# Ledger of designs, part 5: VHH binders against Fibroin light chain (FIBL)

Target 1, 244 residues: Fibroin light chain (FIBL), of Bombyx mori (Silk moth) (p21828)
Amino acid sequence: SVTINQYSDNEIPRDIDDGKASSVISRAWDYVDDTDKSIAILNVQEILKDMASQGDYASQASAVAQTAGIIAHLSAGIPGDACAAANVINSYTDGVRSGNFAGFRQSLGPFFGHVGQNLNLINQLVINPGQLRYSVGPALGCAGGGRIYDFEAAWDAILASSDSSFLNEEYCIVKRLYNSRNSQSNNIAAYITAHLLPPVAQVFHQSAGSITDLLRGVGNGNDATGLVANAQRYIAQAASQVHV

## First folded at step 13 (VHH; from m_W58 with Y109W)

Design p_W14
Fold by ESMFold2 at other seeds, look of step 14:
Structure p_W14 (fold): chain B 244 residues (1-244), chain A 122 residues (1-122)
Amino acid sequence: as target 1 above (244 residues)
Amino acid sequence: QVQLQESGGGLVQAGGSLRLSCAASGFTFSDYGMGWYRQAPGKEREFVALISWRGSTWYADSVKGRFTISRDNAKNTVYLQMNSLKPEDTAVYYCAAGDLIYISESEEWDYWGQGTQVTVSS
């Protein structure tokens, strides 16, 4: 697959939160500990905590970004859909197959806009926790609700981009979520898959500091409205610089 | 072909301990999550504990701190160590196996055992 590392190593933070990314993630997970979870989601939680405890920035950034996405999805009482994720996955895999990434580039704005809406849900865990039990997650309303995408082609590209043992283990877990009869599990599978597409992962690699700040604010019980806005801004900035 | 066989049930006095075992066959045990449920007479089956294929654990609030789930992938066996038993723990305990489960949806488990009786006397 074709990937471009468009940010220099000298411009990327060397370590998130002085090595405390695992603590930030652990406190953030406490806000959703009492929700229904599948056994596969519990395994994702554990692998992300382990990734966050590694000494390299890339592992920490990936763990932080995926944790934020999953917590956002789990925070709403009624799941939304995964249409934005499915669209970016299909646009990317079409690009890999054809060599033409124009559709993928066009899918990024809607996808990261949707990610930004999900970040607002994380703040609601602090400021309106009782209201969330009746809330509905963001939905675009496409055919299949975001279940229609080439899962195996996407993961072929993800795994080809890295020799990480975490990605191989994560593939097995996410495949179980993808094949589930439960829409929440299917949505999480789509979001994880979309987050890990190589050009998308680079956006989160650059934005992880702001996402970490958001998770820390929420984990400390603070109204994180400004931190959400800041994370949205950095994600949009990084997304505008994607070259594929 | 798939079988889950519970053992280790019996009669015990309140405050006592029991260890339940569930021997599995007919599937790749290490790929599956394992769980324990219980059902008292006249009640619905209720969740007790689960352990993921990676070893992560989850417990019902009513048993946290008293029960411990564990697994031995070499022996294809899951265990439930039950300490500080109370009369309200009296039930038939069922072993379950599944690759995807939700705490509130017991019908999502792929395989179930026949159950073992646990009776806690005052």
Scores: ipSAE 0.023, ipTM 0.462, lowest interface PAE 8.0, mean pLDDT 82
Fold by ESMFold2, look of step 13:
Structure p_W14 (fold): chain B 244 residues (1-244), chain A 122 residues (1-122)
Amino acid sequence: as target 1 above (244 residues)
Amino acid sequence: QVQLQESGGGLVQAGGSLRLSCAASGFTFSDYGMGWYRQAPGKEREFVALISWRGSTWYADSVKGRFTISRDNAKNTVYLQMNSLKPEDTAVYYCAAGDLIYISESEEWDYWGQGTQVTVSS
């Protein structure tokens, strides 16, 4: 019944945990090997760290949620696909065009189920990194592996929902990821885009505290199994209340 | 018409320093990432350093702590400050520009300079 938080002599922290979202994100990123990041992904990492440094909760929540999704995808040794993300993007943009969001609401379960499975991978960065390199990321299977969706329509909706200068800058970078010939970059573009769809972003806004706790546990080098379960529960609860 | 022109190469003793410059024209410099690559005789071209359009930097492990990339958007110029030079740094150094920048072989830069020779003596 005692919790012990310790670093080993062989695990030197780069940043000190001060409880702020920017420190939490920065320390979580330290567990991802630099060779697993493209330059465009590194630019997204910097935007997210800046966003996490803002004083408003919405910016911090968005940065935390996107960081968790990206790190989870990068953590698997054999990448999964972005099909759940592409499906929720296309279902949402179809809903915007038609006024009928029933398909979008039905796409949320599979998408947030996928998100929840990926949170398990984040914890493995700390407690079992050797096995994680051989893990296979979740793959739903679809045409193009998650590359086929209306990127511009999605981003029109995202940018219309906020005046954030960070979203404008992020759009430019994510468009580069979307247009890359590298499949991992394409997957990251789909994940970021899906996370930022206005109703999806609201789920993460409501669950960001639990995701922050998870990233803090991982960044401190602690087994975060209970924090994963807690984040999954809050995400599922917030997702069940989506109305458009 | 895009042009990248390197300068500042030369002969230097081991432990010495050089500063390479790459003057760019024909595109909106502030919208592009810039990089340095090098190629020694008989070897494939290898990544040295990268600076994003936002100013973020990345380095090959072999040059970290010794080389510094920087950019001056007012002069449309990227720089490579090379300190503590070693004979293994001897190569032709190439400047590159691009929107999508990857270290991997599967992605290529949009534009390349003609190169400048750096020779480091024992």
Scores: ipSAE 0.006, ipTM 0.338, lowest interface PAE 9.8, mean pLDDT 81

## First folded at step 14 (VHH)

Design s_A35 (from k_DL with G35A)
Fold by ESMFold2 at other seeds, look of step 16:
Structure s_A35 (fold): chain B 244 residues (1-244), chain A 122 residues (1-122)
Amino acid sequence: as target 1 above (244 residues)
Amino acid sequence: QVQLQESGGGLVQAGGSLRLSCAASGFTFSDYGMAWYRQAPGKEREFVALISWRGSTYYADSVKGRFTISRDNAKNTVYLQMNSLKPEDTAVYYCAAGDLIYISESEEYDYWGQGTQVTVSS
C-alpha cells in the first residue's frame, strides 16, 4: 500500500539536480500531467524511477532512455504512430528466427531517426509548452499504426538478455499496454519493446550520458537544441556499431 | 461474473471520518488498478483517487491530504479512508477497476460497483 499526493505545478516539490539519473528522471516526469497517463503508464514510471535509483550504469541507462521515449510520445498533442518501432521489432525477431539480420540492420536508420525526432519534442516541452498541445507526433503511416509485431518473441529475447526482476515486472505492464484498446497505450508498448531489444538497448547504453545531459538541460528550463543534436549524434554513432 | 461491492458509507458530521471498502471478485484483483469516483446530485461523476496494481496512488486536488486510498491484495479489497469530511464530499461513491485507463476517462474502466452513499452534515 503506497500513498502519493498530487500537487499543482506551483506547489510541485522537485528533486534537486545532483547529477544522478534518478533526479533527472524524476524532474522529467514532472512535465507529464497525471491525467494523461494510464494506470499501466503510471506503473512503468514507478519501475523506471526504481531502476534509476540503482547503483549500476546499465539500470540507469535503461531508465533514462525509456523515460525519454515515453515522455516524448506523451508530449505531442496529436499522437504519432509506432510503425518505426514495430518495423525494428519484426525485423529483429525475423532475424532471430532466420539467422539473417540484414532486415534488422536496415530498420535501424528509420527507427533512430524517429527517436531523434522525439528528442526534439522533449526540448519543446520547455521552449514552447503552450504550442505543444497542437504538435503532431512522428508517423510513418503503416497499416495498423504499428500494432502488428511479434510481442512475445521480442520479450523472450529481452528477458533472456538479463536476470533483472525489473524487466519481468515491466513485461507484465507492457503486455497490458500492448493488449489495450487505446492506441496511445499500444504505441508506448511498441516503443518500450523496441528500446529494450538487446542490440537496441546497447545503443542506448552507449548513448545514455548524452540523453541524460539533454534531460538535465530541459529539466533546468534551458533551450537544449545543442544537447538534442549531441544526443542524436551519439545515438547514430552507437547505432552504426550494432553487433547482433 | 465480476462483482465490485462498496460498503462503509453513511451519515457523518462535518470534520468526521469514514472508511469505504470495495470487495472484488470474478477477476484477478492483483492485476488491476482500482479507483474511487463520486457523483453528487446534479453533477457529473468525478475522479477521487486511484491506486495502481503496484500501489502507486493519485488523488484529486479536492481530497489531497484528507483521503487515503489503499489496497489489500490478499483480501481482494480496496479502501478509501476519508478524514476531515466536508459537506462538499456528500455523494455516491463508486469503486472501479481497470488495467489500462487514463485518469480522466471513466469510460475506460472495465468494471464498476453500484455505489455507496456518503452524507456529510453541517
Scores: ipSAE 0.006, ipTM 0.372, lowest interface PAE 9.6, mean pLDDT 80
Fold by ESMFold2, look of step 18:
Structure s_A35 (fold): chain B 244 residues (1-244), chain A 122 residues (1-122)
Amino acid sequence: as target 1 above (244 residues)
Amino acid sequence: QVQLQESGGGLVQAGGSLRLSCAASGFTFSDYGMAWYRQAPGKEREFVALISWRGSTYYADSVKGRFTISRDNAKNTVYLQMNSLKPEDTAVYYCAAGDLIYISESEEYDYWGQGTQVTVSS
């Protein structure tokens, strides 16, 4: 099980919106076309906004990171795939079953590289909003497009790592996204699941300040190119410290 | 047995108001998102409004600012307040319930009501 304190060793924190990240999240969600939001996605949005309204850093960091991942995926007109997410999920669950996490550690570079590519899409909501709907999201390519992974084993590990009541509600909704006939919903389920794997969540916990700055810049209508680069740098630094 | 029963439809003059109700039974209402759809004669059924399990709302562009969806979990009922009605709003209005539904994919709703007629005269 994993207990998250306000700060961990090797943390390079950036302040989240004075403990009230919900306004940052709300502005970022306004850039997503309402026709791209299912009722399940609206419920995830509501849970994340509630989580962002909590006073503790861990809840706010989780809400910010998941929001960034979801809106990045929804930003491209032709969705990318969830193969990086599926690979890290499968590598992690294999590690849990075997006790050998070498494959998981190898999967982290490609996964966080893909996350970094997705952060570029968030900035394009401001810079190129009319052209974004014709863009193609990043894709690694794999069998099933990122739908083939052990969803239940991953969520067993996620739920065992935290006492958060929000995660229990989120599990039910994400399972519905996972089982949906809609490929975009399936991809979002994989992204959320990968973001919440305990070692991955720790990376985002340490990077959340920079991601918040990015979402704030985009939400204010500012070109956030430098904020994307900064978030990518903090994610890479935090990822280098994962020892699972 | 699951049942969704609409009420409150009828004939109204243009510019008028109606409130539709949909009473639900046979499932855990508070776990479901609720939606209103409508269908005019000879046309495809179209989305009107939805309200999530926690009360978040979304509307079709044609009704924004005129219609309000709401829910009362204690009474297992969803409502559609329809103001500034136009002849184009004339349709059979259907209540729908779903626990995982994408806005544009009406075939994924688990349960549907029988509908209530709304007629807006010129």
Scores: ipSAE 0.033, ipTM 0.460, lowest interface PAE 7.5, mean pLDDT 82
Fold by ESMFold2 at other seeds, look of step 18:
Structure s_A35 (fold): chain B 244 residues (1-244), chain A 122 residues (1-122)
Amino acid sequence: as target 1 above (244 residues)
Amino acid sequence: QVQLQESGGGLVQAGGSLRLSCAASGFTFSDYGMAWYRQAPGKEREFVALISWRGSTYYADSVKGRFTISRDNAKNTVYLQMNSLKPEDTAVYYCAAGDLIYISESEEYDYWGQGTQVTVSS
């Protein structure tokens, strides 16, 4: 069984960061130069700010997790590939088709390990921006660099898991990123899609508080090394408990 | 068959206002981000304003608060309302259409108009 929201409405925390998740996200985005953002990425940024301003934890958690993933990918001077994202997407959609999720379960450790590596890049925007300009983002290497996956099957599953109007709007934007000839746009499409797969979203739902702490630390200009380690630990714990 | 046609340029006194239009045809307008750029004599073309297909707006610092970009998808037209004009706003103004282009990468826009002259008298 798979769910994007694992607890009842009455058990949902009311707010991330006392209702300031949208502000946390906005400050974090200011560390990424506008020259690193396509028009479609700017649209995603606006959707995520709107989601973070909602009064429910699930919307706020999703917005925080996606923001962290996108900013992390954009942080390196030479962006990495999206192969970890494509692999988890394809493993998941194969599981949906076959009813056998063993391959998907095996893909989770490597994917969340990759996510954890990317969270280090967010802190580097504050503490080592000069060094970061010369860095190369994580690249696992695969055919197509992470552009080859069943986009529509993944989004069928994502949209079936929730009746959120934000997900429908996001699908339209992410589809444009997926169909772009720009490889960075394609990578962002893969990362967003992977983050929103229902069991992956479950991990981020559980770890959103620690990710928010990281984004707040970075947004305030603070060295967030300890917050990165904490977010990595919470993600790893949640990932080990994923129920498909 | 793609066309972007600017109009509404002209001569205006400092402190005045002007509204530019850019009519689009030959592509699915609602799927594109639209931008205005300008080029003064002897200078490089520079970004002025952008409106995404979703309607989010972005402005150069030099025009923020004075200029407003808008779009009408039913009429396939983008507008630039220019208020509180200054002599330094004098330039040829170009509209551009781009699906997924970084704001600062003018060479990556798919389509460009021919430009319309705006002249602000001191």
Scores: ipSAE 0.012, ipTM 0.421, lowest interface PAE 7.7, mean pLDDT 83
Fold by ESMFold2, look of step 14:
Structure s_A35 (fold): chain B 244 residues (1-244), chain A 122 residues (1-122)
Amino acid sequence: as target 1 above (244 residues)
Amino acid sequence: QVQLQESGGGLVQAGGSLRLSCAASGFTFSDYGMAWYRQAPGKEREFVALISWRGSTYYADSVKGRFTISRDNAKNTVYLQMNSLKPEDTAVYYCAAGDLIYISESEEYDYWGQGTQVTVSS
């Protein structure tokens, strides 16, 4: 498949290997402690594996990026908050409503900084699993811990960007997470929603190859420190060039 | 009223098999995830197996390969097939229903059954 690149002509997206992102995702999920998976999260896992099995790059890139974010969040013993996600969601939906995206552009640095910190946690699944339960996920702090955002407006924009049965099915499952009484489920809903906002999804579209390499390294039981740094670099490069 | 009723418990020799059933009523069964938990004397309730509303399954490491969870949405029933039973499997087994639950957060299940005793003798 072909991607439209809004970034520098010198930044060419990496191909995801043979459309095999589904197997990379599955191996990475095996490192998450089984007691941390809810029924809703298992359903998200299955949808992401199905998306990763599609032949088009955009589906594979989305599945890989969402998987990395969810695994990172689940890996910390004290989860971080979803404030960076909620801020980018609200800033984006305000931009859609008003036509002014300056606030959205300002929210991107903290959000992708948060994503980068989460990627460090993914490598810890392999090299320090015994200490991971004492780790603290990254947090920005905000009212409600990241549970307060315009969920329906965000998903209206997400679903308008693609005519995909997988996105509609994901919407239903993520809405259950959003409405859950469990704060970690609420955080996962915010992360998924933020990752799928069209301009954010384009950043991950450009960086999916490096994220796939990271997940493959982790899934093979390898110290992936260099792969984390590489993924962080590609994400930062893509994020610096976001246009709405 | 909502009810979850377990059946199929009993006394069995080590290496034997039992099949637990949990019949549900009073809610839309197909919208709910179903789980089995167990509680041995003097211990905290622990996760055994779950099955999502889409039929995806997950198992505790201690029972993986020996236990199988399944559901029949037409009969509003979830099952736990327990093979190769060990004395360590002795516990009261509970079924639970919740619309969105983390595995590790048992208090988030909306409904619980009364429990059925499983005793594995050596």
Scores: ipSAE 0.032, ipTM 0.455, lowest interface PAE 7.4, mean pLDDT 80

